# VHH binders against a4qp31r305to451: the designs that were tried, part 1

Every score and structure here is a prediction.

Target 1, 147 residues: a4qp31r305to451
Amino acid sequence: PPGSRLVLMSQVCKQTLAKDSEKLNDVNIKLHRCSEAFIYLLSPLWSVTLDKCRNSTLVLGPVRTSVHIQSCENVRVVCVAGRLTIGGSFNCTIHSLTPTRPLLLPGNASLTLGPFHTQYPTLEDHMASAGLAVVPNLWNQPLLFGV
Positions, changes and structure headers below are counted from each chain's first letter, unless a header gives other numbers; antibody chains aren't numbered by Kabat.
ipSAE, averaged over its two directions, is called F for ESMFold2-Fast, E for ESMFold2 and O for OpenDDE. V2 adds 0.75 times the mean of E and O to 0.25 times the DockQ between the complexes of E and O.
[cut] stands for letters that were removed.

## First folded at step 1 (VHH)

Design b5
Fold by ESMFold2, look of step 3:
Structure b5 (fold): chain B 147 residues (1-147), chain A 126 residues (1-126)
Amino acid sequence: as target 1 above (147 residues)
Amino acid sequence: QVQLQESGGGLVQPGSSLRLSCAASGFTFSSYWMHWVRQAPGKGPEWVSSISGSGGSTNYATSVKGRFSISRDNPSKTLYLQMNSLRPEDSAVYYCARTYEVTIEGSTYTVEFDYRGQGTQVTVSS
């Protein structure tokens, strides 16, 4: 059943990890304590959480529900997501396509938000599978909470 | 067909204990790492604990370490989670899971969990 699996990727360090297979379709992803890594997950995903990652780049296929970025430092994220939440993060750059306002929780500093700018084969098919469209994109209209 | 059936949840007060059980069938239980995963409303799934096929190795999320204890009984194909000193933030649906796939690249581990049961609700409120 969609959203019934969790993939924990812990301590992806000093490497490139790329997955574009159907095995990740509709999977919940948690990336924990990754550092100096380049991570490409190019499938339609259910949810993604980045926790305590540093000095890394993450490029995601479309995420049906939410991308949560928490306690990260020097991380670049490129994503299409239903919702985007960022908290406790320093010197991070997020390029996104999202139909909802990004939620900025307390503890962020030096965040850069930008529009989604990445292409790959089958991106449109993956967006359709995740129920996401190119418009509207509210990347530039964050909602601040407790900041 | 892999089957996982969780039980033992309930509504309890802070500081209480509960013991969760997971009945497994359709696979060689003793050959797999088993896990507990929980999901609170509005949050993504959270890994809680893992135990090796033999039961000799256990791991815990920092949020539960020292309070929760994972165990298994291989003859009965049953996984357990003893939950002590429960807090409101432990409220969630708890699922047991089998390792779906493990990828090892250098020192990096990627563990995929497969959970297909209905889960068991744990609610901790004053």
Scores: ipSAE 0.000, ipTM 0.305, lowest interface PAE 13.5, mean pLDDT 81
Fold by OpenDDE, look of step 2:
Structure b5 (fold): chain B 147 residues (1-147), chain A 126 residues (1-126)
Amino acid sequence: as target 1 above (147 residues)
Amino acid sequence: QVQLQESGGGLVQPGSSLRLSCAASGFTFSSYWMHWVRQAPGKGPEWVSSISGSGGSTNYATSVKGRFSISRDNPSKTLYLQMNSLRPEDSAVYYCARTYEVTIEGSTYTVEFDYRGQGTQVTVSS
């Protein structure tokens, strides 16, 4: 069933990874220790977790539930997501469209939030599939937790 | 699943012509930019030509411009490469590949996906 599968991408380094597959539809993605990578996952996803990634760019299809960024450095993330959580991250930039307020956990520094400025041919259909809309977008209304 | 199957390669003399075909299935063909890439022995992959989903836009590598022509038939989900005035340096395995265009903050990027066929061998020799 949707949201039951997990795909782990560990140590993707110095490469471009681009996927658009029904196999990724409504899957939980975990990116672990990716470095100097350009990763494009242009499918409707269930959830995405970035853990200890560095010097990388992530462009994601719509994420139905949450995008969680933890312990990342110099990472750019572009995403439409139901929820956004960022903790322990340094020099990261997140361009997001999210109907909920981003949650900023302790340990962040030099964090930049921006609006979602991305499109691709099937984005609208993917957003519909993920149950996400273009409004509201609360990308600039973060909540600080434990700070 | 996504499938791409190339055909039309062969052994020809310099100056000859070949027409390659790529049969696509398992995805909405007209929604994707399609590409021809080639790889010669001992060399990395080389981009050859690209065509937009509608077929309204085409691009060519400098090495093949004026000699090669890319086209597509979306109803039959087929990609073509007309190769004229072939040269020995055109010898390679030719692959068709699928990509996405994404626009980020006003800039357009080509995202190369890892879907390609088995390729078709083109050998140009006197």
Scores: ipSAE 0.013, ipTM 0.261, lowest interface PAE 8.9, mean pLDDT 89

## First folded at step 7 (VHH)

Design i2
Fold by ESMFold2, look of step 8:
Structure i2 (fold): chain B 147 residues (1-147), chain A 126 residues (1-126)
Amino acid sequence: as target 1 above (147 residues)
Amino acid sequence: QVQLQESGGGLVQPGSSLRLSCAASGFTFSFYWMHWVRQAPGKGPEWVSSISGSGGITTYADSVKGRFSISRDNPSKTLYLQMNSLRPEDSAVYYCARTYEITFHGSKYTVTFDYRGQGTQVTVSS
């Protein structure tokens, strides 16, 4: 059933990890304590959480529900997502396409936002399967809490 | 070297239409998402619209959605912005760019975008 599975990727360090398998379709992903990594998950996903990652780059296929970035440092994220939340993070850059206003929780410093800028052959098909094919992009209208 | 040259601006009345063009050279045009950015006097640069390298995905700022249309012609390396139902608040210098980012410093922010031309002035006045 969609959204019923969790894949934990913990301590992915000093490597490039690329997955585009159908096995990741509609899966919840948690990336924990990754460092100096380049991670490409090019499947339609259910949700993604990044926690305590450092010095890494994440390129995600469209995420149906939410991307949550917490306690990260010097991380770049490229995603299409239903919702985007960032908290407790320093020197992070997020290029996104999201139809909801990004939520910036307390504890962030030096966050950079930009519009989604990635293209791969199946991107449009994956956006459709995640329900994000023809949605507005509100990447530049964040809600800031506790500034 | 990367070059971007904007054209097509002018002085028009409210409700008019204009079509902006951006001629690109010095890079593989179809590999890049392209953006339109505008800057009014006394204001910071504002993101207007983006288009994917293939032209299949377009996105717009809320203030222009439904009135502006971004397009591209990859063989001629040209980016376009069709602007309909122009309003006085659309008056600005318009730039095309390969990147646009906003960096937040608490409640303040700075904007970085890669502009290479002088832009094209759009003035909407009665």
Scores: ipSAE 0.485, ipTM 0.800, lowest interface PAE 2.0, mean pLDDT 90
Fold by OpenDDE, look of step 7:
Structure i2 (fold): chain B 147 residues (1-147), chain A 126 residues (1-126)
Amino acid sequence: as target 1 above (147 residues)
Amino acid sequence: QVQLQESGGGLVQPGSSLRLSCAASGFTFSFYWMHWVRQAPGKGPEWVSSISGSGGITTYADSVKGRFSISRDNPSKTLYLQMNSLRPEDSAVYYCARTYEITFHGSKYTVTFDYRGQGTQVTVSS
């Protein structure tokens, strides 16, 4: 069923990874210890977790549930997501569209938020498929806990 | 090089309408979401509205919903903001932006614009 699969991408280093496939639809993605990578996952996703990634850029299709960024350094994320959570991260930048207030957990330093700014041809269809409401857009109204 | 130039601001009475324009150049306009941001005297920048590359998706701050309408013309690379039922609290410099950011340093924050115009002044006063 949707949201039951997990795809682990571990130690993607010094490369560009671009995927646009039905195989990614409603899948949970985990990026683990990626470095110096450009990763494009342009499909409706169930959830995305970044753990201990460095010097990387992620451009995501709409994420139905949540994007979670943990213990990352110099990471840029572009996403539409139901929820956004960031903790323990340093010099990270997130450009997002989200109907819930981003949750900033303890341990962040120099965290940057911006509006969603990327367009690809099937984005609107993917947003519809993900069932995400685009209103309200609360990207600039984070909840700060222990920051 | 990326360039944005706003126009259409002015002094108007409450309840009146204005239409702002933003001319874009130096990049593939349709590949980017575009945004309107405003800054009133003594206040920080405030997000107003965003529009998708194709124009199919629009979002608004609660303070302007039902009154403001964002649109774009990709062939002419122009962004628009139709402002109706203007209020004194709408008075601000309005900026067209491709990218801007809020950086948090604990409880403090800074706002930066990677790409925006010089802004156009909107003043609503009786």
Scores: ipSAE 0.685, ipTM 0.869, lowest interface PAE 0.5, mean pLDDT 94

## First folded at step 8 (VHH)

Design j2
Fold by OpenDDE, look of step 8:
Order: C-alpha cells, then sequence, then structure tokens
Structure j2 (fold): chain B 147 residues (1-147), chain A 126 residues (1-126)
C-alpha cells in the first residue's frame, strides 16, 4: 500500500540523479550522506528524509506527508510537502509550498526559506495526486521548538 | 538578461480596486513560478502571492487572501495582481519576482531576490 515502501539512497556523491518513475509513487525516500549531488525525484512521494547530506541540491515531486531535513550542510531543497521539519542543519536553503508551519528544531544555523518556485510538466498533476493542489502556503511562518 | 517591470500602482481610496502588471523578458516565462512581494515603509519585504508556471496553482498570504487574485498570461509574458477591497495597510511598493528568500540569523533576517523589478507604488489613503 501507499507509504509502505522505503527507498534508501546512501552516499550518492558527485553525480546527478534524475528519476521520474512511477515506481517512486507514494514511496518513502531516505537520502543518507549524499554529497555534491544533484538529485531530482519528480514523482509524487510519500515522505522524504535527508540525513547528513552535504553540498547538494534536491528537487522533489510533491511529498504527501513530510520532508525531514536533519544534520545537513549546504543543502538546497525544493519541495511541495504536507509538513516540513528542519533540525541540526547549517547553511541550508528550502523553497517550499507547505500547508503547515515549518518546524525548526534545535541546532540550525543560517537557514534560508523561500516559496516554491520550480516547474516541471507534470507538477500540477502530481500535486493534485498528492492532495496538495489546493492548500495554503505557510512557508514563511516557521515554528521554533527547543530553540 | 532577465528583466521584470511592474506597473499599475497609484493612489486610491480604501475599498477601491487596483490591478498591477509585471512584464517579463529574458527567460522562458511559463517555466517559472512567479511571486508578488511588497515592502511597506519601515518594514521588510512581505510575500503576497505565488502562481505556478501554467497558472493552475495559486497561493496567497493570509493578509490578502480573499481580496487579491494573482494571474498570468504566458503568451504575453505578463504577471498580474488584482487587488480588491484595498486597505491602508496594503500601502507598499509591490514587486514581482522569480525567487524570494529569507535568511534567518537568530533574531535578524536578510531578504534576497534573484530577479525583481523596480517595483510599483501602491498607496491606499482617504
Amino acid sequence: as target 1 above (147 residues)
Amino acid sequence: QVQLQESGGGLVQPGSSLRLSCAASGFTFSKDWMHWVRQAPGKGPEWVSSISGSGGITTYADSVKGRFSISRDNPSKTLYLQMNSLRPEDSAVYYCARTYEITFHGSKYTVTFDYRGQGTQVTVSS
């Protein structure tokens, strides 16, 4: 069922990874220790977790549940997501469309937020599929927890 | 060279309507989300609205929701902002932009635009 699968992408380094496969639909993605990577996952996703990634850019299809960024450095993320959580991260930039207030956990420094700005041909269909086509955008209303 | 040029601002009374335009050039307009941002005197830039490349998705700040409407005409590469039921607190310089970012430095913040125009002044006053 949706949200039951996990795809682990570990140690993607010094490369461009572009995927738009239906096999990624409603899958949980975990990116672990990616470095100097450009990663494009242009499908409706269930959840995405970035852990200990560095010097990388991620462009994501709509994420039905949550995008979680933890312990990252110099990472740029572009995403539509139900929820956004950022913790322990330095010099990261997130351009998002999210109907919930982003949660900023302890340990962040030099965070940059902006509204979602990326277009690809099937984006709006994917947003509709993910239930994120008609939602508010609270990208600029973060909540600070434990800070 | 990316260029954005806002127009349509002016002095109007509370409750009035105004329509802003933004002429874009130097890039594939339909491939970018576009944003309206405003800056009032003594305040930092405030995000107002965003629209997807095709125009099918629109989002609004709470302060303007229900009153403002963003749209675009991709063939003419023009972005619009229909402003209804204007209030004095809507007074600001309005900018169209491709990218708007806020960088947080503790209690302080900095704002950056990758591309925006010179802005158009909107003043709502009795």
Scores: ipSAE 0.826, ipTM 0.909, lowest interface PAE 0.5, mean pLDDT 95
Fold by ESMFold2, fold request of step 12:
Structure j2 (fold): chain B 147 residues (1-147), chain A 126 residues (1-126)
Amino acid sequence: as target 1 above (147 residues)
Amino acid sequence: QVQLQESGGGLVQPGSSLRLSCAASGFTFSKDWMHWVRQAPGKGPEWVSSISGSGGITTYADSVKGRFSISRDNPSKTLYLQMNSLRPEDSAVYYCARTYEITFHGSKYTVTFDYRGQGTQVTVSS
């Protein structure tokens, strides 16, 4: 059942975590309080929330619905996503392919956006599986609230 | 020592086509995403298009989608931009680049991109 499961990854610290299992297909991911970590989740995902993470790098397979980044510091995110929302975050860099305008909520400082720049062998198949194979990229047209 | 050299610009009438080229050296061209960036007088640099290292994924800014086509020839280490149905708004110096980022400082922003050439001028005037 797509989008019915949640996988919580909490306090992943000082580690490299890499997963490409079909068990992650179409799941909701929450990354909470991860620090000094390199996290690769190379499966088609339903949604991703990154909350209170610091000094970390996250590379995602295509996310069908949304990526939400909240209260993060010095985090790099690379994603293909239906929607992208960032709030309360400092010194973060997001390279994305997204067909909707990124939403920048209050509380961000030193936020850097760029176009998606990663590839892996099954990426195009995963993009098709997430409904993102032939979409425009609006990464550079954010909506800024309270700015 | 990364080098990027653009060519193929010119003065044309609206509705015309041009093909831009970018000769690359000093890095493993086939492994890198490449971008086209343009800069009109009095404006900041604007992202136009990106292509994956293999050429299998292409993306375009809304303002050029359907009219421009990015491609690459990895054996010759050359990036291309086919520009059809040119409009006066497309007039700019065009650069190829390996990176492009926008950093926000409240409502202000700065653009950084990794250009190495002089660019190639495209002027669309009736």
Scores: ipSAE 0.427, ipTM 0.783, lowest interface PAE 2.8, mean pLDDT 89
Fold by ESMFold2, fold request of step 12:
Order: sequence, then C-alpha cells, then structure tokens
Structure j2 (fold): chain B 147 residues (1-147), chain A 126 residues (1-126)
Amino acid sequence: as target 1 above (147 residues)
Amino acid sequence: QVQLQESGGGLVQPGSSLRLSCAASGFTFSKDWMHWVRQAPGKGPEWVSSISGSGGITTYADSVKGRFSISRDNPSKTLYLQMNSLRPEDSAVYYCARTYEITFHGSKYTVTFDYRGQGTQVTVSS
C-alpha cells in the first residue's frame, strides 16, 4: 500500500545518485548524513526526511505528504510537497511548490526560500499521482515558529 | 510564463504626482506579495514598496514613506503606485516585481526580487 515502505539512504557521499524508478513510487524516504552529493529522486514519493546532510543538492519528485529538513548545512532542495518543514538548518536553499505554508522551526540561520521552476518529462503525471497537480504555491508565506 | 508590464511614467516637475500601473499575467496574482523597485542611471536597484496578496499589508522604503501609496486590484491583476510630492531623487526606471527568494536571519529577512518588465521611466526635473 502507498506509504507502507521506508527507504533509508545513509552516508551517500561525494557522488551523484539519480533514480526515476517506479520502485520508489509512494515510498517514504529518509536521507541521512549525506554529504557532497547530488541526489535526484524523480518519482512520486510519499514523504521525505532529510537529516544531518551537508553540502548537497536534492531534487525530488512530488511528495504527497511532507518534506522535513532538519539539522542540514549548505543544502539545496528542489521539491513539490504537500507540506514543508525546516528546522535546525544553516545556509540552506529550498525551492518549492507547496499548498501549505512552510513551517520554519527554531535553529535555522540563513535559510532561503524560492519558487519551484524545475521540469522533467513525467513531472505533471507525477504531480497528479501525488494529488498536487492543481494547487496554489505558498512557498513565500512561511510560518516562523519560535523565532 | 510570467509577464509584467509597467506604464504611467513621464517627465514632470518637482512636487507633481504620477500613478504607475503594472499589468500582470502568468501566475496567481492574488496569492503573491508584489513590489515596486526602481533603478536610477548608474545605480543598483532600490526597493520602493511592497503589498501583500490581499492588499491588507503595505510597506515602504523610508525615502518614499508618506508620499507614495501602493495598491492592487486583484480582479484585473493590476498593481499600482501612486507617487505624490515627487522629487528629483525619485527619477528612475520603475519596475514591478514578484518575490524571487526570501532569506531568513532569525526574525529578520531579506528579499530578492524578480522583475522582468521593460519598466516605466519617471523623470522629475525643474
């Protein structure tokens, strides 16, 4: 069933990882302690957590539920997501399309938000499968919690 | 694609008024903060004013506060800048803009603007 599987990608370092496999459809992804990496997960995903990553770039296919970014440094994330939450992160840039207000938890410094401009051939089909095909973009209306 | 078209500039005397307009298309206008940015010859761009998507919140640069008024009409996707008591230092090309990126430094933030129209020239000269 959608959202029943977790894929952990830990300590992906100094490499480029690109996946567009249907095996990732509706999977929960945790990216943990990745560094100096370029990671492209171009499938419709259920959720994504990015934890303790540094000096990396992540491009995600549409994420049905949430993208959580925590304790990251010098990371660039490009995503479409139902919800976006960032905490404890330094010098990170997130370009997103999200129909809910991004939640900025305590501990962030130099956090940059921008709109989603990325395109790939199956993107619109993936957005539809994640329920995000025709939603507004609230990337520029974050909630600043605890600031 | 996003399109922004400014109009309403001109050559006027100090103390005069002008009303600038910006026609917008290619995005959900009513959801976005909109801005006016100006650029004088040989200088970098200067933020002038901002307005929330609903129009309920407005902010102004100190140099124009009390003289300029930003407004919007969401049904017609049009942004306005009413400029009163114009001064020679207001001379510039005026652009309307969307927010490009927002960088947060605790409770403070800085905004980078996305402006792409031809702009409209305002010249205030005795």
Scores: ipSAE 0.076, ipTM 0.613, lowest interface PAE 6.2, mean pLDDT 85
Fold by OpenDDE, look of step 10:
Structure j2 (fold): chain B 147 residues (1-147), chain A 126 residues (1-126)
Amino acid sequence: as target 1 above (147 residues)
Amino acid sequence: QVQLQESGGGLVQPGSSLRLSCAASGFTFSKDWMHWVRQAPGKGPEWVSSISGSGGITTYADSVKGRFSISRDNPSKTLYLQMNSLRPEDSAVYYCARTYEITFHGSKYTVTFDYRGQGTQVTVSS
C-alpha cells in the first residue's frame, strides 16, 4: 500500500543517481550521508528525508506528504511537497512549491528559499497524482519553530 | 546569453487593468518555470506569480490571487501577467525572472536573481 515502503539510499557519494521508475511511486525515501551527489527522483513520492547530506543536489518528483531536511550542509533541494521542514542545516538552498508554510527548526544557518523552478515531461501528471497540482505556494512564508 | 525584457507598464487608475509582457531569449524557454517579482519603493522584492514550463501549473501570492493571471506563449518565448482590479499597493517595478532566491542571514536577508530584465514600472494612482 502507498506509504508503506521505505527506500534507504545511504552514502551515495560522488555520483549521479537518476530514477523515474514506477517502483518509486508512493515510496518513502531516506537519503543518508550522501555527499557530492546529484540525485534525481522523478516520480510521485510519499515522503523524503535528507539526513546528514553534504555538497549535493536533489531534484524530486512531487512528494505527497513531507520533505524533511536535517543536519545537511551545502545541499540544494528542488521539490513540490505537502510539507517542508528544515533543521540543523547550513548553507542549504530549497526551491519548493508547498501548500503549507515551511517549518524552520533550530540550528539552521545561511538558508536560501525560492519558488519551485524545475520542469520535466511528466511533472504535471505526477503533481496531479500526488494531489499537488492545484494548491497554493507558501514557499516564502516560513515558520520558525522551537526557537 | 540569457536575456529577459519586460514591457507593458504604465500609469493607470485604481480598478483598471494592465497586461505585462516579458520577452525571453538565450535559453530553452519551455523547459523552465518563470516568475514575476515586483519591487515597490523602499521595499524588497516580492514574489508575485509562477508558471510551469508548459503553462499548466500556476501559483500566486495571496496579495494578487484572483486579480492577476500569469500565462506564457512558448513558441514566441513570451511571459505575460494580466493584472486586473489594480490597486495603489500594486505600484512597483515588475520583473520577470527564471530563478528567484531569498537567503536568510539571521535577521537579515538578501535577494538574488539568476536572470531578470530591467523591469517595467507600474503605477496605480487616482
Scores: ipSAE 0.875, ipTM 0.927, lowest interface PAE 0.5, mean pLDDT 95
Fold by ESMFold2, fold request of step 12:
Structure j2 (fold): chain B 147 residues (1-147), chain A 126 residues (1-126)
Amino acid sequence: as target 1 above (147 residues)
Amino acid sequence: QVQLQESGGGLVQPGSSLRLSCAASGFTFSKDWMHWVRQAPGKGPEWVSSISGSGGITTYADSVKGRFSISRDNPSKTLYLQMNSLRPEDSAVYYCARTYEITFHGSKYTVTFDYRGQGTQVTVSS
C-alpha cells in the first residue's frame, strides 16, 4: 500500500545522489546524518524526514504528506509538501510550495523560508499524483510554536 | 510565472502627486505581503512601504510616512502607491515587490524582496 515502505539514507557523505525512479513513488524517506551531500529525489514521495543532516542540499519531488526537518545545520531544502515542519535547525533555507502553514518548532536559529520555483520535466504529473497540483502556497505564513 | 508591471511614473514638480500602479500575475496575489522599493541612480535599493495580503496592515519608511499611501485591490490583482507632496529626493525608479525570503531569529525577522518588473521612473525636478 502507498506509504507502507521506508527508505533510509544514512550517512550519505561528500557525494551527489540523483534518483527519479518510479520505485520511489509513495515511499517514506528518512535522511539521517547526511553531510556535504547533494540529494535529488525527483519522484512523488509519501513523507520525508531530515534528521541531523549538515552542509547539504536536498531537492525533493512532491511529498504527499509531510516534510519534517529536525536538528539540521546549513541545509538547503527545495520541496513541494502537504505539510512542512522544522525544529532544532540552524542556518537552514527551505524553499517550498505548501498548502498548510509551515510549523516552526523550538530550537531554530537563522531559518530562511522562500517560495518554490524549481522545475523538472515530470513535475506537474508528480504534483497531481501527490494531490498538490492546484493548491495555494502558504510558504510565507509560518506558525511559530514555543519560540 | 510571476510577473509584476509598474506604471504611473512621470516628470513632476516638487509638491505634486502621483499614483503608481503594479499589475501582478502568476501567484496568489491576495495572500502575499506586497511592497514598494525604489532605487535612485548610483544608490542601492530602498524599501518604501509594505501592505499585508488583506490590506489591513500598512507600514512605511520614515522618509515617506504621512506623504505616501499604499493600497491594493485584490480582485484586480493591483498594488498602488499614492505619492503626495513629492520632493526631489523621491526621484527614483519604483518597483513593486513580493517577499522573496524571510529569515527568522525567534520573533525577529528579515525580509528580502523580489522585484522583477522594469519599474516606473519618478522624477521630481525643482
Scores: ipSAE 0.091, ipTM 0.632, lowest interface PAE 5.8, mean pLDDT 85
Fold by OpenDDE, fold request of step 12:
Structure j2 (fold): chain B 147 residues (1-147), chain A 126 residues (1-126)
Amino acid sequence: as target 1 above (147 residues)
Amino acid sequence: QVQLQESGGGLVQPGSSLRLSCAASGFTFSKDWMHWVRQAPGKGPEWVSSISGSGGITTYADSVKGRFSISRDNPSKTLYLQMNSLRPEDSAVYYCARTYEITFHGSKYTVTFDYRGQGTQVTVSS
């Protein structure tokens, strides 16, 4: 069933990874210790977690539930997501479209939030599949937690 | 029909131990790598540990290495997770999982886990 699979990608380093496979539909993604990577996952996803990633760019298809960014450094994330959570991250930039207020956990420094301006041919269909809409967009209304 | 049923969770204090079990059926248990995955409230699922079919190879997430131990009993088709020195951050629903796909590229790897059980709740609190 949807949301019952987890794809763990570990140590993606010094490379470009682009996927739009049906195998990614409604799965949970975990990126662990990616470095100097450009990662494109252009499918409707269930959830995405970035853990200890560095010097990388991540472009995601619509994420139904949540995008979690933890312990990352110099990472750029572009995403449409139901929920956004960021903690323990440094010098990161997130361009997002989200109907909920981003949750900023302790430990962030030099964090930049921006709006989502990316487009690809099947984005609208993927957003519909993920149950996400263009409005409301609360990317600029974060909540500070535990500070 | 593939079935995975987790048990052994509970409410415990920090520093305590728990042993989780997973009863598997509907497939050739001894032929598959088995895994533990956990999900805490408001967080995405995370891989915890893996064990090869024969039990000869085990791997662990950095967050649990040295504290958790995965094992299996193939005759009874049961997977175990011994959890020692538990911490509040270990609180989560724990699932046992099968391998959907594994791809290795040198030090890089991609593993897809399939977990369909109800899971067992582990809560660590003083």
Scores: ipSAE 0.400, ipTM 0.780, lowest interface PAE 0.7, mean pLDDT 93

Design j2
Fold by OpenDDE, fold request of step 12:
Structure j2 (fold): chain B 147 residues (1-147), chain A 126 residues (1-126)
Amino acid sequence: as target 1 above (147 residues)
Amino acid sequence: QVQLQESGGGLVQPGSSLRLSCAASGFTFSKDWMHWVRQAPGKGPEWVSSISGSGGITTYADSVKGRFSISRDNPSKTLYLQMNSLRPEDSAVYYCARTYEITFHGSKYTVTFDYRGQGTQVTVSS
């Protein structure tokens, strides 16, 4: 069923990875210790977690539930997501469209939040599939927790 | 049809131990890598451990290395996870998983796990 698969990408280094397969629909994604990578996952996804990634750029299709950024450094994330959580991360930039307030956990430094301005041909369909809309967009209304 | 049924979870104190089990059916168990995946509230799913079909190869997430041990009994089609020195951050629903797909990217690879069972709740709290 939807949300019952996990894709683990570990130690993707010095690569450009682009995927738009239907096999990615409604799956959970975990990126672990990626570095010097450009990763494009342009499908409606269930959840995405970045853990200990560095010097990388991630462009995501709409994420139905949440995007989690943990212990990352010099990472750029572009996403439409139901929820956004960021903790323990340094010099990261997140361009997002989200109907909930981003949750900033302890340990962040030099964090930049920005609006979502990226487009691709099937984005609207993917947003509909993920149950996400353009309004409301609370990317600039973060909640600070434990800081 | 493929079935995975997890058991053995519970409420325990930090430092304690638990042993999880997974009863598998509907596929050739001994030929597949098997895995444990966990999901904590408000967090995405996390890979925990893997074991080869024969049991000769085991791998672990950094967060559980030295504390958890994966094993299997192929005749009974059962997967196990021995969890020692449990910590509050180990609290999650634990799922037994099959390999859904492996995609190679040069010397690196992507693994897709299929964890369709109900899972078993593990709660570590003082």
Scores: ipSAE 0.166, ipTM 0.635, lowest interface PAE 1.4, mean pLDDT 92
Fold by ESMFold2, look of step 8:
Structure j2 (fold): chain B 147 residues (1-147), chain A 126 residues (1-126)
Amino acid sequence: as target 1 above (147 residues)
Amino acid sequence: QVQLQESGGGLVQPGSSLRLSCAASGFTFSKDWMHWVRQAPGKGPEWVSSISGSGGITTYADSVKGRFSISRDNPSKTLYLQMNSLRPEDSAVYYCARTYEITFHGSKYTVTFDYRGQGTQVTVSS
């Protein structure tokens, strides 16, 4: 069933990882302690968590539910997501399309937000699959908690 | 050199329409997302709308959704903003841009964008 599987990508280091397999459709992704990595997950996803990643770039296919970024340093994320939450992170840049207000939790410093700005051939089909094809973009209206 | 030249602004009454144009040169226009940004007196630059390189994906700030329409003509390397049902709060200098970012430092922020032209003034008054 959609959203029932978890794919853990732990300690992906000093490499480029690119996947567009249908096996990733509607899965939960956790990226843990990745460093110096370029990661492209170009499938419609259920959720994505980045935890304790550093010096990395992520380009995600549309994420149906949420992208959570916690305790990351010097990470770039490009995503379409239902919800976006960032906490405890330093020098991170997130370019997003999200119909909900990004939530900025305590512990962030030097966070940069921008509008979604990438394209790949199947992106629009993947956005439709994730229910995000014709939604507003609230990337620039974050809710700041505890700052 | 990369150039972006805005035009089409003017002084209009509330409820009027205007169409802004942005002529682009010096880069591969059809591959880049493009944005409209506006700046009113006493305010920082505000993101208005974005469009994908192909034109297939458009996004809008909540304040303009349903009233503004972004489009592009890749053969002529021109970006457009059709503005309908204009309101006094839409009054601003409008810029087209290839990048736009907001960097947060606690409750304060810095806006950066790739300003290239002088912008075009839109003034909506009774």
Scores: ipSAE 0.562, ipTM 0.837, lowest interface PAE 1.7, mean pLDDT 90

